# Designs tried in a protein design chat: VH-VL binders against b0r6t4. Part 2

Target 1, 212 residues: b0r6t4
Amino acid sequence: MARFGVDEAGKGPVLGSMFAAAVAGDPAAVPDGVADSKRLSADRRAELDDRVRASMRVGVAEVPVDRIDDPETDMNTLTVAAQADALGRVVADGMAGYVDAGDVNEQRFGRRVANRVAADVAVTAEHGADDEYDLVAAASIVAKVARDAHVDALAAAFDADIGSGYPSDSTTREFLAAYVREHGELPECARASWQTSRDALGAAEQSALDEF
Below, E stands for the ipSAE of ESMFold2; O stands for the ipSAE of OpenDDE; V2 stands for 0.75 times the mean of E and O plus 0.25 times the DockQ between their complexes.

## First folded at step 1 (VH-VL; framework fv_relatlimab)

Design r7 (at its last look DockQ between E and O 0.11; V2 from the best seeds 0.00; counts 0 for: pae E 13.3 > 2, placed apart)
Fold by ESMFold2, look of step 3:
Order: C-alpha cells, then sequence, then structure tokens
Structure r7 (fold): chain C 212 residues (1-212), chain A 120 residues (1-120), chain B 107 residues (1-107)
C-alpha cells in the first residue's frame, strides 16, 4: 500500500536555502541503498536521487534566505511549512507515513504538518525517522541532492569556492570574511540573522577602524 | 497574573460569520499558543484550533474549512472567524492559553466565555 | 481521533467523601492527559496535567493517576466547592479531544 516519508536538508548552514522533500509510493519500490545514507558520497546520493525519482512520487520545497531572515518567522515554523508543502505535492486522502521531527514535541510537529496539507493524511513525526524508515531516508537523499545543487549554483554565481555553506566549514567562513572585506556587506546568499554572518560583519568593521 | 478577556457579537443568523476577539494581559504573548474552544449548551468541550506568534495555525479537521484564526501582535490580541454558521454552532466560545514550553498541550488560562446563539 | 470516555456520567456524594472519576482512552495516550474542573457559568480550570502533576494553586486533595488508556482523578475529601463537572483531555494525538464529562453533584 502507498505510504510517504518527509525530511529536510540545510537547516543549519549560514549560506543558501533550506529544502524539504517528500517521497510517496509503495515502500517495496524504494531503491536499494537508501538506508546507507550516513556514508553516501555526493555522486552516490545523486545516483540514488535519480532512482528514487524514477520509481516514486517526489515533491520538493525551498525556503530561501530572505524568508529565513524575516524576523516574523522562525526555523521550526518554516520547517513545518516546507515539509507540508513538499508532502502536499505527492499525497492523496487516506495515506499514512512518517516525517522527521524538527521540533522537540514530535506530536505537535506532526499535527502542524498534517494541518497544512489539503489531503486527509495520517502523519507520524519522529526524531531520527531517516534512520528507521526507508521512505524518510529516501526523502533525506532527495533534500540533500537539492541542497547540493543549490550550493553548486551559488558557487558558480559568485565564481568562488564557498565550501558547504555550513558555519563549521573553514572555506565557507573564509568566503564570508573575504566578501565582507571586499564589499562592506554580506553576500545575498548569507543568512544575515545568523551568528556567523554577524561575526563576519563585526570582524570587517574592526579591521576598518584599526586602519584609521 | 495572566488574564484573557474576550468579546464579539453573541447573536447571529444562519450563514453569517462568527467573529470573536481575545485580548491577553499580564504575561508574554509570543511564548504561547493561543486557542479557541467551544461548548454547546449542556454539552462537552470541543477544541477549535490554535495560533502561535508567527501566525501558524492548527485547526480541528471537522471545522478547518470554515475557521480562520488570526492575531494582532501590536495589541496582544487573537481572533476567531467561523464562516457559514448554523444552529449547530450555538455554543459558549472560550479563548485559552496553551503552554508552549515543556511539551505541554494544556490550557492553563481561559477567557470568561462568550455565548454565541445562531437563530433559526 | 482519540475518544475519551468518562465514567460515571454522574457521581452523587456528600462533603467529606472520597471521589473517584475515571477516563478511558480509545487508544494509548501514554501519560499525556489533563483534568479540568468546570462550575456553572465559568470557564474550565486546569487541575492535573501529564496524568499526575497538579497545576499551580491546586489543593493537595486532588490527585491524578494512570497511563496508557486508563486514568483516574481522585478527590480525597470533598469540599463544598468541589461539586462541579470534570473533564479529561488528551494531547497524545490530533485533534486534541475532551471527554464527555462527569457531573459531581451534592447528594
Amino acid sequence: as target 1 above (212 residues)
Amino acid sequence: QVQLQQWGAGLLKPSETLSLTCAVYGGSFSDYYWNWIRQPPGKGLEWIGEIDHSGSTNSNPSLKSRVTLSLDTSKNQFSLKLRSVTAADTAVYYCAREDYYGSESYFDYWGQGTLVTVSS
Amino acid sequence: EIVLTQSPATLSLSPGERATLSCRASQSVSSYLAWYQQKPGQAPRLLIYDASNRATGIPARFSGSGSGTDFTLTISSLEPEDFAVYYCQQRSNWPLTFGQGTNLEIK
């Protein structure tokens, strides 16, 4: 019987969008190898994404930087909305499935996702659902591939190595620092509300003062 | 201490829109979920829905197509609209605060209630 | 949707007696159950949350117990102000639902 899985990627990065993905269909049709998601190379993820899209229904939703930085929003609410948008593209009345919980209260998270979906669906939200359910693991792969493609497009647009976009990536921090030093402002792909972005602005401001 | 005060028109005709407002005093507005619950005369309680500070809502599926929840953060107010009312919508309507922290979905402060009667 | 069934529908007792009110869920709600008291013309008042925790300002004579599908509210020695309707409410699953109520009336 048809089921669904939902996950997101890119909640933590300082650069670029967050993505949610939903995968729906017969669980038996899920490609082999999705359960190994912890050790997948980018090339292997892309291959599995192709296979998932060939055998399953797939929905993807993007949350851009300007929504993430909007002071009227928060990441938990945005994650709910993105997961619901992705899920709504692939489900019909009476379907049931799992979503990866983005909030401490799993049941509230699941209620919020279900409430935003037009179809009458049974949503079970769990922490770590991508480790337990193949459809959620498949959704994780699709979301990560969408994020990877987004980062590649940003790197091309800036004609620069921007790293992974995560605060812990030294290439990402170096890109931010260099861009702010050169232009006096954050690149548009940077989440201005994030501490990494504030630190980059502060460091450049102090360096300018030290030259006077 | 926290206090919820509610108001709105109490007498409606069938097909009209019910509209109620609740004002919150003596506490944080942004740290909680804000709810509407109703009680038909002599009957039990029915949860209508909730709204948080960002405007995100969650509504009872039985009412979802007719319910609009909204808030005005500048006034610390939140509102219920229920369209296309019938006699079955006659009830006392309560606003209530839901605890956001600690994973608790219970209603610790309630408004005084507003009787809404839908005439035949 | 989780149905909560309260029993008895009416409980007639005198001040000083012990009251025991039952709430049964159609499926497990773990410990995610609350109890409310409602007097005529008033809003409900939260008594117990998470099955057994007294809300702020609730007298020690009120206690809750149970988990899974079977829950109990106990009032150890009834005071005149305790005669009211009592509701249970689950928060385990969507939508949030209430029991039908137990009317605790003076004998």
Scores: ipSAE 0.000, ipTM 0.438, lowest interface PAE 13.3, mean pLDDT 87
Fold by ESMFold2-Fast, scan of step 1:
Structure r7 (fold): chain C 212 residues (1-212), chain A 120 residues (1-120), chain B 107 residues (1-107)
Amino acid sequence: as target 1 above (212 residues)
Amino acid sequence: QVQLQQWGAGLLKPSETLSLTCAVYGGSFSDYYWNWIRQPPGKGLEWIGEIDHSGSTNSNPSLKSRVTLSLDTSKNQFSLKLRSVTAADTAVYYCAREDYYGSESYFDYWGQGTLVTVSS
Amino acid sequence: EIVLTQSPATLSLSPGERATLSCRASQSVSSYLAWYQQKPGQAPRLLIYDASNRATGIPARFSGSGSGTDFTLTISSLEPEDFAVYYCQQRSNWPLTFGQGTNLEIK
């Protein structure tokens, strides 16, 4: 019976989409080096992504900024939906596998993912599943590479260095501050519901007042 | 509105590689899976494979070893290469868009189709 | 893979009549089933998605019903342009699969 692993990337950034990825196949077919993915450069992740895609079935789901900012939904529900959508692309009845838990309650998270997938599958959700299961580690790499490509595309579209998109990245904060200062509103790639976005809007407004 | 236009060689000999390209007008790549589907003369539809904006691909297991999918995001194009063709690969080939969100997504826009004939 | 079986293979009717087309899945696809219309020399056109939702621009005479393994496409009163081949497609399980088609022909 083939197994699967599922993970996501981009839950915490203030800029851009979140991605979920599912990898299905024989665990023995997972390429060497996948287990060390957290210590890899972006170039090494891209190389491993290519090898995973060559030997395994892969599904990816994107959650765009407007869905993340929708007050009618929440991040946990979006994560469940994205993981289920990615998994649905690669899975058949009777398969079993592991997903990285997005909820404190692992069993609840796993049930929600399984219930959203049309195929009859057995989902086991665990915190830190990417550290324990090669298929989840492979899914983590795929999701991160999808996120990396998305950020690169945003940088090109805005003709600017946007950094990683994370609030902790000074380049990302500088991009937001400069954009709001010049345009009076957030760039379309910014998650408006994030505190970092609200802070950038407030700072620009206060700076205008402080000039007088 | 969204339009898909496709092109490529329509007449091949056995063992050659089929190459088809689909261009997307009036829409974004990032929110969709881009698919190839074929239809042998007088028969039903067969899904070949999909690619998303990130370059993630899935292919029908029956064709996986011969299928290569690629995209060029700068031109809003995606392509199919099918290696080692035989007479069984004779079909009309379609590109199609599938919504990226939800496992219930379906093919809402299609290219015009390209008849590929494989004959000696 | 999930096999979709459509019946009848050919349905001969006249304009103004009601058409009922069936699609049966080898295992449950829940509500993750779509219907497509294909006219000679043309690409398929999405009619119905999620078993019963009409796609944008599709006339009200087209309706879909069913869940699990048994699905129906109904055309309440046939127009001349409705004579075409109809395909069902499931999104429930990988790989994506289509039915063999029902040819709706004019009598």
Scores: ipSAE 0.007, ipTM 0.506, lowest interface PAE 11.0, mean pLDDT 86
Fold by OpenDDE, look of step 3:
Structure r7 (fold): chain C 212 residues (1-212), chain A 120 residues (1-120), chain B 107 residues (1-107)
Amino acid sequence: as target 1 above (212 residues)
Amino acid sequence: QVQLQQWGAGLLKPSETLSLTCAVYGGSFSDYYWNWIRQPPGKGLEWIGEIDHSGSTNSNPSLKSRVTLSLDTSKNQFSLKLRSVTAADTAVYYCAREDYYGSESYFDYWGQGTLVTVSS
Amino acid sequence: EIVLTQSPATLSLSPGERATLSCRASQSVSSYLAWYQQKPGQAPRLLIYDASNRATGIPARFSGSGSGTDFTLTISSLEPEDFAVYYCQQRSNWPLTFGQGTNLEIK
């Protein structure tokens, strides 16, 4: 039976897009070495991504910063939409599979994803699905590699080290702080709705006030 | 602020089809489940079914064979049809929005209700 | 389906008193339980969601607690407008179900 796995990367970062990926095929055909993207090096992930794309059906969806900052939506809804979009690209009626649950309620998340897919598919959502199911692990790798490529492209565009884009990354915070000091505004790739972005803007304003 | 307004025939004969419509004001269908719930006179609440913005539906197994839900996105409306009604279908029918943004998923906005009486 | 049983069927109290309403599920619903208030001739109004969270605009005198199979709605000090029927509702399993209701009436 044809199955699928779905996961996302870049939900938490303050910089750049979020990506979701879907991988469909025979679970037994998943390339050896596929594991949670957090446990692999960037180079190893890239290698495995190529192997997955060569042997499986793969779909990728991007959620851009302007959608993330849209006050009419939220990250959980966007996660569902992104996963559904990616999944819709690889599935047909009758297929079943697993998705990494992006909500506290696994059942609700699975239901939401399934309802957004045009094909009649059976979706089971579980927390930590990327550790349990090879197809989800593969999807996690694909999503992470897409995210990495996106971040690399941003770094190249700014000709600067922007870090991983996560709030906890000091390189990312330093980049944002420096950019705001220089330009008086956030870069286009920054999620303005994030506290990290607001902090950067606030710090710059405070600094300006302290000069008086 | 979101408001739901519903309408439809309130008096039916047995075997006829119940037809109700709910209009949504001050919001959109996007990212919500739109539900129908009924309440027989002096009794509790019974969930009938739901439809999401994509047109996917779920319904109570007890009513599934008789229930049809639909959307008219151009009018920002959704509808309920209940076929082959009997006296047991006499109730106040409510449309309701299920807000499932974030971790929440409950009926936050309701229509005013429509009494439907089935009598010979 | 999951059966929600509310108790008591009727609760008679006076303004200013504390009200405690119970809802028991036939099987675990985790924390996916809501409470609604319904006054005569009106649609239900959401009070509590996810067992313990007050909905927007709901007074602080309303509180919910519990998990699994046993849930409680508490009104710390009853106001005249609080006398109504209260329903619990679960969203853990399909189909969605409601309790039979507790009628809170004035003594």
Scores: ipSAE 0.015, ipTM 0.552, lowest interface PAE 6.9, mean pLDDT 91
ESMFold2 (binder alone), look of step 3: mean pLDDT 91; pTM 0.928

Design r8
Fold by ESMFold2-Fast, scan of step 1:
Structure r8 (fold): chain C 212 residues (1-212), chain A 121 residues (1-121), chain B 107 residues (1-107)
Amino acid sequence: as target 1 above (212 residues)
Amino acid sequence: QVQLQQWGAGLLKPSETLSLTCAVYGGSFSDYYWNWIRQPPGKGLEWIGEIDHSGSTNSNPSLKSRVTLSLDTSKNQFSLKLRSVTAADTAVYYCARGYDFWSGYDYMDVWGQGTLVTVSS
Amino acid sequence: EIVLTQSPATLSLSPGERATLSCRASQSVSSYLAWYQQKPGQAPRLLIYDASNRATGIPARFSGSGSGTDFTLTISSLEPEDFAVYYCQQRSNWPLTFGQGTNLEIK
């Protein structure tokens, strides 16, 4: 019987959406090189994404910035919802598989994902499942490729180099600072609840206060 | 804002291949599944299949052996080919964008104008 | 495949009345249910997604409710332009499926 793997990408960036992906099929059909996804270039990930999609069922779910910033939810709940949504697109009753756990309580995470999927599925959640299970590693690649495309689209929409979207990326920080200086507010792609966003706003406000 | 425009052959004979193309204007290709749905005259809607920006497809099992979905990302177009048509394939064919707030793929929020395809013998 | 059954097949009402349309799934679809409106000669229009969320531009008189297998579309006070065929759709499992439709007709 076919199995599934689920993972997400983009929980940590200050810019843009988070994505979850589910891959279902025969584990033996997973393309070579998938397990190395953490060290792969965007072009190599795109190539592997194409190969995964040619041989397996794939589902993707997006969590937009507005939902991430909603104070009535949290990142763990959003991750559960996104993984369940992606998984629901590729599974049928009786299937079993692995998901990358978003929190330290693996059993609770897996139970929450399974309960949100309409099909009757057996979910095993494990920390670092993308290191252990090829189907989860394949899902990781699919989610990262979706995130890569999203970041490229944002860069085009803002006509600017936005970097990776991660707070650690100096290009991302420079984009945020420049945007806030010019517009007096965060770009719509920025997660306002992130400390990096608050820091950018605070720096601009301090600069304005120094001018009289 | 975003529009779908479709075209293709409207009159076919049994055994021919139906070919329809849908062009996407004013919107991104990459976050969506692009769908084909048909509606026989006076009847309900039947999902044919979907394709995403990478070329990954899912098709209705009842039509899978005859359906080919393809895309041309350089032109923002996607296409349907349905082989070996019969009178039962007479329908209005729609292309549609699959999207939702959470998942980005499966509600049909933007539709093409429809193309009436008649298969006559 | 998941079968969606809509009831009634035809609903005859007058402007100003409340319309209640039902959609039942053969298996649970959680909240992954949408409603569409179709007028003669036009493509369907998305009204409601994820059971209860109004699509952009859809008037407040349209509301959706339900979860699992039982779903309802309600139009609180019918306007003349609301007389159309309504379809439900699930996105829980492949293949995507639609109900057979409810024809909302004017008396």
Scores: ipSAE 0.000, ipTM 0.438, lowest interface PAE 14.1, mean pLDDT 85

Design r9
Fold by ESMFold2-Fast, scan of step 1:
Structure r9 (fold): chain C 212 residues (1-212), chain A 120 residues (1-120), chain B 107 residues (1-107)
Amino acid sequence: as target 1 above (212 residues)
Amino acid sequence: QVQLQQWGAGLLKPSETLSLTCAVYGGSFSDYYWNWIRQPPGKGLEWIGEIDHSGSTNSNPSLKSRVTLSLDTSKNQFSLKLRSVTAADTAVYYCARLTYYYGSSPFDYWGQGTLVTVSS
Amino acid sequence: EIVLTQSPATLSLSPGERATLSCRASQSVSSYLAWYQQKPGQAPRLLIYDASNRATGIPARFSGSGSGTDFTLTISSLEPEDFAVYYCQQRSNWPLTFGQGTNLEIK
């Protein structure tokens, strides 16, 4: 009867950790409104996260910046590991469910996740699974709430508005540029392997040269 | 700015192995999948396969048995080997970068292309 | 595999006209569809990703729309440099596939 859904948040940001979440339970118990998660405010996501946790089993896994920047691994492998770690916290032998696919080969991605989980589970991976399956949509909300809390904590630690952490966010780019200009290095929360980080370092170096 | 430059043998005989290499300038392998795509004369684009930093590969099922993809991170290069070529493998071959930043995962940078002709 | 069907195969127009190019998927690809432009002797150039987002440096006259199985690329007022072959591409389902192309030619 019980099923699971798995998703992640924070693959694309230049700042901070990536999170994966797994939600397990009766699909009929998923709170109303979860399917509309992409149109929700942060406050509404937090409310739904509370409701999901009240009715379902929830597991969360964090991938910190130093793991993301490790040249001995890659984002696909980290995503598989994070999803498997989150799923392993809530799953039992014989369960089946859906995960949001992290690469082009849905079948391979699903097999890699299943193989990393100690319990014997049946994983079906699909692109856009959060649009199709309520349990994956619930997992998406949980992962986004975890990411939101992480970004808020980083903003507090740096005593600055860091924006969303995404390269497309001008506030994030302004924070990164200002930090590099002031300190001559990336902030600890920045993913050094990202092109946005390398661009910020290069721009600061060019500005220093122009001051001569 | 990211640049992809490719090279390899342009003229092959049937049954030989095609070997192409792509060098990446201005970028790292960690954020991306590195791809090969081909285009037979007068036809459309066909995806061959991809490799990531860990050496994990995905290949087009129609070509999988003949395709080997490899990565040399010390040289910032990735390579394609296609075994047992026939005239049907005559095409322009492109290397290309596929990014994680967008859901469609587009090919945002391409090599210049290498014309490969298979003839006796 | 998901088959992408582009129509028309050839579209003949004059500079200043509006071009509308279609791409239909055999199964839903959500919004995970990209558009490319290719000129003779050149590698393809990314125009649109995630159905409707313009790539860096792409003029505002290019726009994409659609979701699910039906997608459109629109060029609001054709410039001489826009006459080329256009391809759509999906990455929602393995294996990655391209459409067969639409040749936009000058009248």
Scores: ipSAE 0.005, ipTM 0.435, lowest interface PAE 15.0, mean pLDDT 85

